# Designs tried in a protein design chat: VHH binders against FAS-associated factor 2 (Faf2). Part 3

Target 1, 346 residues: FAS-associated factor 2 (Faf2), of Rattus norvegicus (Rat) (q5bk32)
Amino acid sequence: MLPFRFTYYTILDIFRFALRFIRPDPRSRVTDPVGDIVSFMHSFEEKYGRAHPVFYQGTYSQALSDAKRELRFLLVYLHGDDHQDSDEFCRNALCAPEVISLINSRMLFWACSTNKPEGYRVSQALRENTYPFLAMIMLKDRRMTVVGRLEGLIQPDDLINQLTFIMDANQTYLVSERLEREERNQTQVLRQQQDEAYLASLRADQEKERKKREERERKRRKEEEVQQQKLAEERRRQNLQEEKERKLECLPPEPSPDDPDSVKIIFKLPNDSRVERRFHFSQSLTVIHDFLFSLKESPEKFQIEANFPRRVLPCVPSEEWPNPPTLQEAGLSHTEVLFVQDLTDE

## First folded at step 4 (VHH; framework vhh_7yz9_2)

Design p23 (from n3 with T103D)
Fold by ESMFold2-Fast, scan of step 4:
Structure p23 (fold): chain B 346 residues (1-346), chain A 123 residues (1-123)
Amino acid sequence: as target 1 above (346 residues)
Amino acid sequence: QWQLVESGGGLVQAGGSLRLSCTASGFIFSDYAMGWYRQTAGNEREWVAFITSGGSTTYADSVKGRFTISRDNAKNTVYLQMNSLKPEDTAVYYCAADYEVYDDLGEYIFDYWGQGTPVTVSS
């Protein structure tokens, strides 16, 4: 008997094994992991009611990430839809008020059916042996680690005791990591403050140096400007002297005292000195101006006035006289006294 | 049909070198972070090295500077180059794969495991 029964079951097992390898599980393709969780939650609520632990509404990977970031325990429930103990566990243990309160207060709760692709993926990762299945996961030794596994039917009081035991045994790791994160954060904040203070100090020093350099350049430019103005004034005085010498060279010679067309002019200068010179009646009044301008004692700007009647002689080109008249045309006699008026202050 | 096949294990003298290979089939290898774990008799399976889909590597302190993890996406293969081997490195070495999470976990929970390859370092 036993040999024939063994032969039959051996053939059936080989067939089932071969079928598994020929036809891969359709649950192996995960396309909507969040939808898998949401659809499982709705199915759970329809079957077991709305009084249940708060389901994490995200992927398994997101739940692991949040548990690590927040330094919290992650409780994973894998639901075996067809297992004989699943209904009793969910109705009487998982949805018990005290169990709900413990889970909601102490941990993140992720759950899915193994018939859903996302739940199947997690099943492959956790490799559970039977249902109902719970795994407790937390950050330990820099790794998200399964720190407890609960497999098979369990009553609510025992479930509370087992979850509490697992948390109590591992709480020190999370506390230690929180302290280490606080220390690292304090060090980082201090370093940032030190770096910011250093950069602020460096920028302040650079600004002081820039202002000092600008002030030095401004002082140098001012000194250079003063020197240039001094040189320009010296050049102006030299040019004035050269112009006086040029006018002196271009003066026509004095006519003889015996020349019937000679005019003797006596000039009264602003300093009360007197200068005399002879001119020809045919010469322009501009010759009188050129002579006076050539004298060392002449004002920088002047005009020449005649008396009886009092009048200003047009000795330089003007709008009224673009071509100054001759001495004769101006009505000068053979002996004249002319007055030089200083206009340098005007 | 997801499969990880480890190879390259064997007997080596202390101070020697071995290169372990793990060839993946049935999934898009380039999308997965890969890791090496090891287990000695009576001890839990311990992490050795990880490599992300992008090529970033992390090592356990006990092997840092001696072991190098690398990957060849064209061959669907991850490697563990083990140098300066010690008797304490004697273990069964396991390859594991997981989907890379962008959240900078640094450490991974692996979906897929190989059957293991034994490494014995004699003194």
Scores: ipSAE 0.000, ipTM 0.150, lowest interface PAE 15.0, mean pLDDT 81

Design p24 (from n3 with T103S)
Fold by ESMFold2-Fast, scan of step 4:
Structure p24 (fold): chain B 346 residues (1-346), chain A 123 residues (1-123)
Amino acid sequence: as target 1 above (346 residues)
Amino acid sequence: QWQLVESGGGLVQAGGSLRLSCTASGFIFSDYAMGWYRQTAGNEREWVAFITSGGSTTYADSVKGRFTISRDNAKNTVYLQMNSLKPEDTAVYYCAADYEVYSDLGEYIFDYWGQGTPVTVSS
């Protein structure tokens, strides 16, 4: 019945609100828990003197946390300012030298008045029946647990006996927890070491794979470079052959021997071979270069020299000779011997 | 070396949402219970949400139905999804871890804490 349930919870919520409003307790609002502890300590020392167990300087929650962390007993004293036995207990039992010594050596000691908000909060948690009140708290079976309660007036010797009895009955649990924490810590350290070793091995393997890949890539690139160089050389040779064929096709025909403007030129090539061809005196020296370039035996880069006097003929356009001269302008005779000089290694 | 590092805090308008994250290092995350606490100036830390190693969740009455705690053991991370935020949710939020320890004294007591991440909800 969902409608009935909703109605029931609504009524309960209203009742809770009304109850909290009708009976507010100002001590239920904890705004300065450390201040509550400090003010209690000063009031205690004013009434009972400075010879007392060492008060834990902090909140109840902090005291519980430290007791759990350190695996120590926590002794909680709730001071009932208005109870008839409080003064006698504090003067004669709690502040007895033997009691002070026991508490200071064996446990954390937290104390507060139930008239202070922090002390009242702790009172609500521990639910004491009478004063003076002492509770012994420790970590037991994964839980911070009250392992002993001392309620009502008690004499120093009985207090020492009761506190010792409670500690002796429960010390084994703290010892067991220390061993369990050590075991967990050792297991955690081992797992972390194994994880670190695994990651280090993985990184080493990845680095080895990267270096092998780089070496393979380097070798592949060298092989590619050699192959590209071969292809580039083949293309260069093909382009050179095409240029040679174009120049050969553009060569003017040889003049007849009876032409008075005919020049017979005998070329001496770098390989000591000889070739000869006839040209017209009116033709540019570029025709001589084109003829030599068209020959299979000619070097890729060359220059043409005449002797007596020795001089290089301007057979290709240059800055100095944008338009190379004619054979006649270059002073060539009807029969000339010209020398082809290899410049390929220049 | 135990470390809990919170992130995801910031400024948000009332009715908005934020997702807080807490990443753990230096322990076996899957074995530990995780919690979220919050603290305003002058007040003690207030428990907000708790998640066990097994994934069971518990929430404070003030946030029940609005906040969701979850965990990702593969990422060593616990999350707090905060919906329908109110100005009263303004606080520094702390991540906490422990080996499934609880208290019959009405408190959840954690040994490991982060440094906190601030959340401010404007009106």
Scores: ipSAE 0.093, ipTM 0.551, lowest interface PAE 4.6, mean pLDDT 84

Design p25 (from n3 with G106D)
Fold by ESMFold2-Fast, scan of step 4:
Structure p25 (fold): chain B 346 residues (1-346), chain A 123 residues (1-123)
Amino acid sequence: as target 1 above (346 residues)
Amino acid sequence: QWQLVESGGGLVQAGGSLRLSCTASGFIFSDYAMGWYRQTAGNEREWVAFITSGGSTTYADSVKGRFTISRDNAKNTVYLQMNSLKPEDTAVYYCAADYEVYTDLDEYIFDYWGQGTPVTVSS
């Protein structure tokens, strides 16, 4: 029979173990994973100095993601603060210059204490058997895979040999994946360049067709405008001719030379030609304008001037002369010479 | 046992939409990255969309802008919203859970696949 005193304490320890099994460890709740890593780094430097492998400045999940993206090895160090070999390993192996150089040149290095929530979470994932603990992780068969585990105290030369062996054994997987990614990227780039060239060619053809359509429309509009102008000019000329014929038809007959009430007028036209016609002295000066307008040689716009004194005769209705005077009222008698002045703008 | 059960597949016209769901059971869903893959007859499974445990998303070029992956940790469900579907999207769609680290200590801490749900897009 064993003393009840020793049996009592053993039962208490079993009870505490069972209670812990039912209730999660406080370290299972990660609230500041980056802070855990930074805190561990400061504690490590205080204890072992600043000459150490470069710590990945991020969470374990971020380190895995970066290693996967970059196709690099990830070295994970789980620090057991209370383990008898941790100090010797850190001082003599992990912080050895040759080990630092190897780790910094070939891999990402993530480390944390298992007493921190983030380190404890990683411990639960990797399930290490003893300390010091190192795991080498890389992308293999589309998953981040633990390709090597180093458990227990190891000397620096052996550490270098083991890490190199693990990397050499698995490097072909990363090289193969890198080559496959590069081949896919090159094929995609070539396809994109061909697609861009095709679309550029299509746009150039569309632009060429648009310009041809605009040029056709511009030419059509110009031809249409020229035709409209020509038609308008012909209509103007036709209307002018019809008006001249109408005025000629409406002219009163020329008085007999023997009529004592007749006035003979000699018109001097702007082209230095002359035309003669007789008018009755009681007729309006508008008859003179109508006669001159009916002549093919007359300007489109003109005025009639008399001499001695020089004056413009009111031969068309105006604001000053709504009813033009008769030849007699204008002082025209016997034989007169009148001058036709061209008022058409050149 | 850990299970992934897909639903929401079916027949749809080109230009239409479908929403696929994948419900996980038997593991801590929030600890896993979730993905959608598809497979046509005679071809290997190709990746379509991925969502990390933290909620970051990434997509294959062929579906980017048309498909959206999302997750609901309270329901242990990952979704794939498929818009502007094309005949070329016709495939069997698989849900996958991807554990961020593969270990030799527990054969059950490996990625798991669902049974797949067929999607047919008619032209």
Scores: ipSAE 0.000, ipTM 0.163, lowest interface PAE 14.8, mean pLDDT 80

Design p26 (from n3 with G106S)
Fold by ESMFold2-Fast, scan of step 4:
Structure p26 (fold): chain B 346 residues (1-346), chain A 123 residues (1-123)
Amino acid sequence: as target 1 above (346 residues)
Amino acid sequence: QWQLVESGGGLVQAGGSLRLSCTASGFIFSDYAMGWYRQTAGNEREWVAFITSGGSTTYADSVKGRFTISRDNAKNTVYLQMNSLKPEDTAVYYCAADYEVYTDLSEYIFDYWGQGTPVTVSS
């Protein structure tokens, strides 16, 4: 039950709404806040001279941000152009050498006219009651906080005393925040180092697994290669055996020893064994090759040599002898000794 | 004079949703930008979401796409709809009111703060 309080706030709210709607304050729309600050600085210097505290060159929000980041006090001056005490305050207090020195050495100083949109917006935030107006702002309890307000005309010695008192009363909060930020930074550095160590460990584990996988794959490939070579060699041996059997089956029968056209050939094999067979003079030298190839003891690749004169007999088709000659054409006698030369590694 | 009262906090399972409300006492609500902050034990308050007097919204990267801030000027209330909650969202959530100003939201002066409402997200 606070009906008068509720009614009062309702009426005030409606009144504020109506005023804003019917005649909006032109200062309520900020379009060039930096320009507002620069314009105010020039106007200030025109009226009061260049000996003044160093103006923060930026918006109110930027000044707050810098004060928070740097953990410094922010002194805000709201200039009431039409107030009776503004000129006296600026000339005699704000621009006093000792005041300028204090402000410049210990705080950021932001100032603007309330007749400028940016200054008017700040006025709405700080809700000053009269002019001249100063507010001291700093980071306290994790938010930018107004820690002191100075409203109305004040003399330079009292201004110095009041600003100093406000700063001294609140300096401990800024010191505490600096220590806390340093501790957080140290904790983050430690976490960074721990994360780097963890990632290095993961990389080492991944590299170990990669090498194990490569080793398993290398062994698998070697085993596969050995097995493929074994299968290829087995197949080669079987094919060779089949070809030898086929050649043996296709050999023409030996002529009788009594046949005047028969040739008895004694072959000396590379293993120093001897084998003999009869052939007919009209048969191709390819028959000699086929016979030798069919023997278990013959090398896989060979050539046949005669001794008078020493020559290699063309027992297989070649460029020089596309159709190998007959035994007769090759000049073989009724009894010959031929030498089988192993060419398997050539 | 302004007071902010938060409500809607509680225990919720990961992946669940909660809607926080903050009701202002007083009649100048429409002139203020509103924000939500959260704080875990031993840590500084971190900004979560912000809504200007004109209704424009901004979100912290950690909650963007999951949380939605809105306001109802007729009820002097600001809301935070929290979807797809994660255990790391566990915190005490605070409502804050300030005049609209330019630049980084984390640097704003907030004139009014609520008492906070706890949110616990269990895995």
Scores: ipSAE 0.000, ipTM 0.158, lowest interface PAE 15.8, mean pLDDT 80

Design p27 (from n3 with E107D)
Fold by ESMFold2-Fast, scan of step 4:
Structure p27 (fold): chain B 346 residues (1-346), chain A 123 residues (1-123)
Amino acid sequence: as target 1 above (346 residues)
Amino acid sequence: QWQLVESGGGLVQAGGSLRLSCTASGFIFSDYAMGWYRQTAGNEREWVAFITSGGSTTYADSVKGRFTISRDNAKNTVYLQMNSLKPEDTAVYYCAADYEVYTDLGDYIFDYWGQGTPVTVSS
């Protein structure tokens, strides 16, 4: 019955009204802001065609960020799907060729329906009074600021004039910010150069100290080498003296002049001095070498030479003579002069 | 060349704590305000906290009393200390740098962004 249907509808309306108080507007929950923009773009193109200003393909916050970074104007269009003037505005003003050209050349263009969560969020921020709605936003006095609002139906020529007026009135703020950014960048470059120069200077000082340490170490090693050479020479001299004394102590006693098995040998030293000594015929030529070596006047390295016939006597062991012969075997059986040749410089 | 690198994210149980770090290079860190944002799949980035070049801090209502933002200019690093974590804090956290600080939440815009660090709060 009709009275019961009417009562039923009023109860449903009361229930829906109560639900609205308990549950917030679904548009208040932004879950896919980029999807909202893309969805709006497709709906717009389906209804008004493809000839429109280029839509910013991102969220409102991203559009604001890009406008700030690039120092460009941001034009925001909030589309009221249910408003009586929206179709006329989009067909006759927003999509007019000259309007499209102006927007595409001078500004970033962000647009969304207020029926979408992202568009509703922006609506809450901009608080538009009516549709169609346009807001122009830019960096002004260190804040992204709404510098112009266009509310209600507007014709293409008036739209161009209003957008141009807003931009011209505010362009100086973007120019000022560009100059400030350049000054900040120059300050940063200078500070970086000063830091690099400081580090280079520090490294140069460290390298200089390293070279000084290396030079000090080289000098220390050189001094140590000289000291070691001096000690080695002193030890060599001591050993030489000890060898001379040992050879002298080990010499057989000199034979008597009346011993028939002995011969007197006369030695002519390199300094032209003469030394005489008797030897037994059975003694090794090494005894002659040991005697001469034990003399203070003999050179450190020498050889003994006989003149009849001229020959070097094998008075020290060698490859040719591993066991030097006796005086008798060497032909030294009568008094003769032997010559000591200095080999120290050979 | 600018760069912001976040670290410190991970899996944590409800009521637990995490400390996020963000290290900056390529600009004079001490001249920039630093902020933290978070984002879940399909949602716009939500502002969490910011700290000015002078050290003044501001927090979103959802994190006030639980999160602390701080900076170390000598290390070019900004930190977010997150205490008493809740499952609803689960998000990818982004570090951001800006020369200028805006006084309205809708106007919080940053010049540089990091790539994000995920934080998952289990119950």
Scores: ipSAE 0.013, ipTM 0.386, lowest interface PAE 6.9, mean pLDDT 83

Design p29 (from n3 with Y108T)
Fold by ESMFold2-Fast, scan of step 4:
Structure p29 (fold): chain B 346 residues (1-346), chain A 123 residues (1-123)
Amino acid sequence: as target 1 above (346 residues)
Amino acid sequence: QWQLVESGGGLVQAGGSLRLSCTASGFIFSDYAMGWYRQTAGNEREWVAFITSGGSTTYADSVKGRFTISRDNAKNTVYLQMNSLKPEDTAVYYCAADYEVYTDLGETIFDYWGQGTPVTVSS
């Protein structure tokens, strides 16, 4: 039984320790800081009305960040719900028209009840001694710092005087910081303008070089085109010369002058020269064309005309004459004069 | 325009190492204090390490001795060398820049933030 008593007291002490541990203050856990502020605002308006300084809509950390960014004073009000002076302060001082006007015009105003987790957390940081409690915070010497504390009941005129005194005593720090930021901003703007000018210049240079390259390429293509045209013309002349030689080699021999079927033709060329050759009456008019085509003096394209009656002889296959007639069928006499007409310009 | 770009996050085994980098553009990097923060699912961002414009460093107790913050002003980059990683270090890591150092109010107040880089430490 004695060991049971010693064990019992040890267990009881452990139980008491655990009981304190498992029942922490509900305010010690901040899970919804924005919700804490919104619920406080609703409770405040329910109790004191809607005529109050404009509450900052956000967390304490957000309010500090905005005050720092904007170089403004931040007024923090910690509401003690159960304190005897809280109602009097809110009704008579904080919600006085002149106080509302001062706060709204010159500072950010953040407020929360110390019964809410967010307000309790801020209370632990600011360590107020009594209520009502106000703290003025601003950027000073490169840190957000508490530059004024107002603790205990205060009347509206005194509140205005104290807030104004705190701001006047510290406004020089904010003015200095604004000047420093303006100088840094000017440096950044100048640097950005220099960077933009550089990039614009670089792009202009690249575009100029591209145009030079395109112009060089265009000139090269034009030179190639001219060269190709020269080669095509030379090939055309060679083909024409080869065709003339082929036609010359394939010409049938001239019939004897004594052959009763021979036709003597005198050709008048466009250059006023004359060429004479004999043909058989049985030969196709194509032989006349082949002969003329083979001559150096003949144009590249021509037609052959006869007189009495004046007519163009079908010496080359055409749609009207797919098979050119013979000299006899064309009605040529034993001695003819034919005219060669130049068609090269058509 | 101000920009902070983090890199170097990924998956690593417990006891391993990662090096995070944060490159700044659009401002005079050497004038700014730099910090690293992390956020786990369901929790607020917590401070990890801080380096002033002058090079002075400060660390959260949870990472002291394991993490090292450093900066290279010539490269406009701040680094976080993470050694002896634990599963509890699993978080999204954020780079932050501030012209001034603010620690006496217990709040994390920075002018500029990066997009974050995830770090997962497996057991």
Scores: ipSAE 0.018, ipTM 0.455, lowest interface PAE 5.5, mean pLDDT 84

Design p30 (from n3 with Y108H)
Fold by ESMFold2-Fast, scan of step 4:
Structure p30 (fold): chain B 346 residues (1-346), chain A 123 residues (1-123)
Amino acid sequence: as target 1 above (346 residues)
Amino acid sequence: QWQLVESGGGLVQAGGSLRLSCTASGFIFSDYAMGWYRQTAGNEREWVAFITSGGSTTYADSVKGRFTISRDNAKNTVYLQMNSLKPEDTAVYYCAADYEVYTDLGEHIFDYWGQGTPVTVSS
C-alpha cells in the first residue's frame, strides 16, 4: 500500500498529465509548412552560418515525392533546439565541408526544427528517441522506407562513414527500380512501335487493294467504252439505212423520156461510177439530194457541183436558201452532168 | 508509442455489409492521410481506399461504388464501409497512415501499418 502523501502527489501528476492530454500541443497544427522550413533555414543560418547542406525548399511530403520520383535518398534532419548536443553537431559535423559535399552530391536534404509545426509533424511520424536525429529514407518495396537512423552526437568522419554505409547497403534497391522503370518504358515504346508498324502495314495493304480495284474498274470501263462505241456505231448505221429507205419511198416517180418538162441528169459519184435519172424541171433541188442520199453508193455527207461555171448547187435547205430552188430556177436544162463530192473525210 | 488498431472484420454472407474501423493513438490523427489495403493468402497487398487529411477520397476500381472511406478526427478513427460484399473481397484488411500520396503511377503507398483485421465473405 502506498502512504497518503505519495498517493496524493501521484494523483496530482495524473491530473496534470490528463490536462495536458486534453489541451493539444500548438505544434500539432501545420498551417504553413513551407514557411516553417524557410523560417528554420533563416534561424539556422543566423546561428551556424551559410555553409550548410542545401535545404530542400518544400514540405516533407513534397521531399518524399521528389525523392521517390527521382529515385534518390532523402536525408531528414530533425533539429532539437533545446538539446545540449545540437549546437556541437551543427557546427562541427553537419556544417563540415566534407559532410556538406557528400549530402549535396548524393541526396535530398530536408530539415526542420521540432519546435515548428511541420518539424513536429515529421517528428511524430519518425518517432526519434534523441537528438541530434538523422533519418535516411528511400523507395524500397514500393514505399518510402526509413533505411537508416542516426541518433545522438556523431563526429563528421563517422557521419560520412555511416551515411555512405547506409547508401551503399541500399543503392541496389534504387538501381533495381531504375532498371524496372526503364524496362517498362522500353516495353511501352516497343508496343507503340509494333502498333504503328501494324497500322502502316494495314494501310499499305489497303492501298494495294485500292489500286488493284481501280485497275480492274479502269479496265472494265475501257471495255464498256469499246462496247458502247460499237453499239453507237451500229445504231448510226441502222438510222442511216432507215433514213435512206424513207427518202427512197418519198421520191416522186421518174418522168418519161418523152416528157418535154423533164431533164436528164447524169451524176458522177466519188467511186467513179455514173448514175442517171430524169427529173421534172419544176421539182426542187432537194429531190436530187434525196435521190443521191437514197443510193447505197453515195457517201454519208456530200455536195453536188455543176460545171461551166463551177458552182455548188443548193440541194439542202440552208440559212441562205431556206427553200432550195427548182431545177429550172437553178439553170439545169434537158441534159446535165453533175459531180458528187465526198465530204465525209472532212 | 505509435499505434493503429483495426476492428470490425468478421464473417458475412455475399451481398452483406461490414464496417471496418481503425483507431490511431500516440500521434495527432488529423494531420495524417489514411488508407485501407487488403491482402489475400499468397498475394501482395493491394490498395483499396485513401482519404487525405483534408477529407478527399479515392478508391480502387474493384471497390468503387461499393466501399466508402471516411474519418472522424475527434475519435482518431478512419472507417471503411463495405457494401455489396463479394467472395473475392475476402482478405485481411490493413489500416495505414502516412504523409505521402503518389498517384502518378496509380498507387497510394504507406509506410505505417496496423496488424490487420480479417474479412471472410461466404458463397
Scores: ipSAE 0.000, ipTM 0.143, lowest interface PAE 16.6, mean pLDDT 80

Design p31 (from n3 with Y108W)
Fold by ESMFold2-Fast, scan of step 4:
Structure p31 (fold): chain B 346 residues (1-346), chain A 123 residues (1-123)
Amino acid sequence: as target 1 above (346 residues)
Amino acid sequence: QWQLVESGGGLVQAGGSLRLSCTASGFIFSDYAMGWYRQTAGNEREWVAFITSGGSTTYADSVKGRFTISRDNAKNTVYLQMNSLKPEDTAVYYCAADYEVYTDLGEWIFDYWGQGTPVTVSS
C-alpha cells in the first residue's frame, strides 16, 4: 500500500498524464531527446561561446537517475529563445567564470530550449512562469524533489548566493541518505565477514577432527602391532619350549656305563655350567644336537666344538654333511669334553 | 536507443481475454513508472492503467475490475491482462514509461512511448 500523500500525488500525476494526451502541443512528442540537447548545446555555444557550465550529455530522465544514484544536486536550465532577458542572463550570469566553477564543482547541469520537444516536456513538468528559469532538484525522502526555483533575470553574485543557499538548506537530506547507504553497506560487509569467519572456523574444526581421527587410527595400529609382536614372541617361546620337550622325549635312552660302545660326553656350556650324558658310538651326531637343544640352559643357536684336533662337529645337516656322521665316524673317544659355542647374535 | 516494444494484441471475441506485454531497453526499468494508453480512430489517446516504480496501480473507470497491470523488473517488462473484453475496448494500445519526480507543484513525470499494438474485439 502507499502512504496517503504519495497516493494522492500519484492520482494527480495520472490526471496530468491523461490531460497531456487530450490537448497535445506539436512539441509534446519527444523522439530524439539526446539530439534535442546536442542541438541546443551547439546553438548555445554559437551565441554565447564555449565557456559555459558542462552540459549533461543525456536525457532529462537520465540526468535525474544519475543525480539520484550519485546523491548530487541537479540544476535544470530552461532556455527561452525568444525572451528578452535570455541573452543578458546567459552572457553575464550563467557564463560568468565564478558561476561556471560553482555549477561544475557541486551539481549536474541539464539544459535545453523550450522550443525543442525534450525541453518543452520538462517545461510542462516544471511549469515555469517566466525566463530565464532554473530549478534545483535532488533526492529528498526517497523521491526526486524540486527544492528551489529561480525565475527571471538575476545577476551572477545573486545567482551564486541563491544556488548556495538552496544547496546548504537541503544538503542534510543527501548527507542523511549517504549515511543510510553507508550503514547498509557496512552491515552487509560485516555479515559477509561473519559468514566467512564461520566457514573458516568450520573447516578448521573439520581438519582438527580429521587429524585426531588419523592420530587415533595411527595409535591403534601401533598398539595392535606391538600387541601382535608380543603375542608372536610369546608363541615363539612356547613353540621353542614345546620343541625342546618333544626332542627330550624322542631322545634315545642312555646306554649302560658297562656298554663297550658307550661314549661319555661332558658338555661345557657358554655360561660355564657342565652337563653330562652317555651316547652310543652308532648314534648320529644329530642326537647330540637334540640333547643340547632340549636343555633349558642352551642358547637358541649354537655349535659344538671338539679338541685335538680343534674342529666344529657337524651335528646339524649341511651342504658338506647332508647326513651327519655317527659319533664313531666323527672320531670321538670313550670319554670326551665338547664345547658349546653360542651363535645366537651372529 | 531507448525502446518500448509492445506485443500480444490481436482479434478476440467479446468476453474473451488478451495479455499485452511491453519490453523496455536503454534505461533502468525499475526506476520508471509504466502505463498503458489506448487510441481509437478519430479520438484522442486515453489512459488505461498505471503502475509506479514501487508497484502501486491505478485504473481508468472503464477498465477497473476487468484489466490488471503488473510488472516484472527482472525481465524489464510491464503487462496488461485484459479480461471480459468488450467491443468498446477495440483500440491501438500503447506502452509508456516515465521517471518519477516530485515538484513543489505536485508530482510530475516525463514520458517515453512504444509503437503500439492493435486490439480488435468482435461483437
Scores: ipSAE 0.006, ipTM 0.294, lowest interface PAE 9.9, mean pLDDT 82

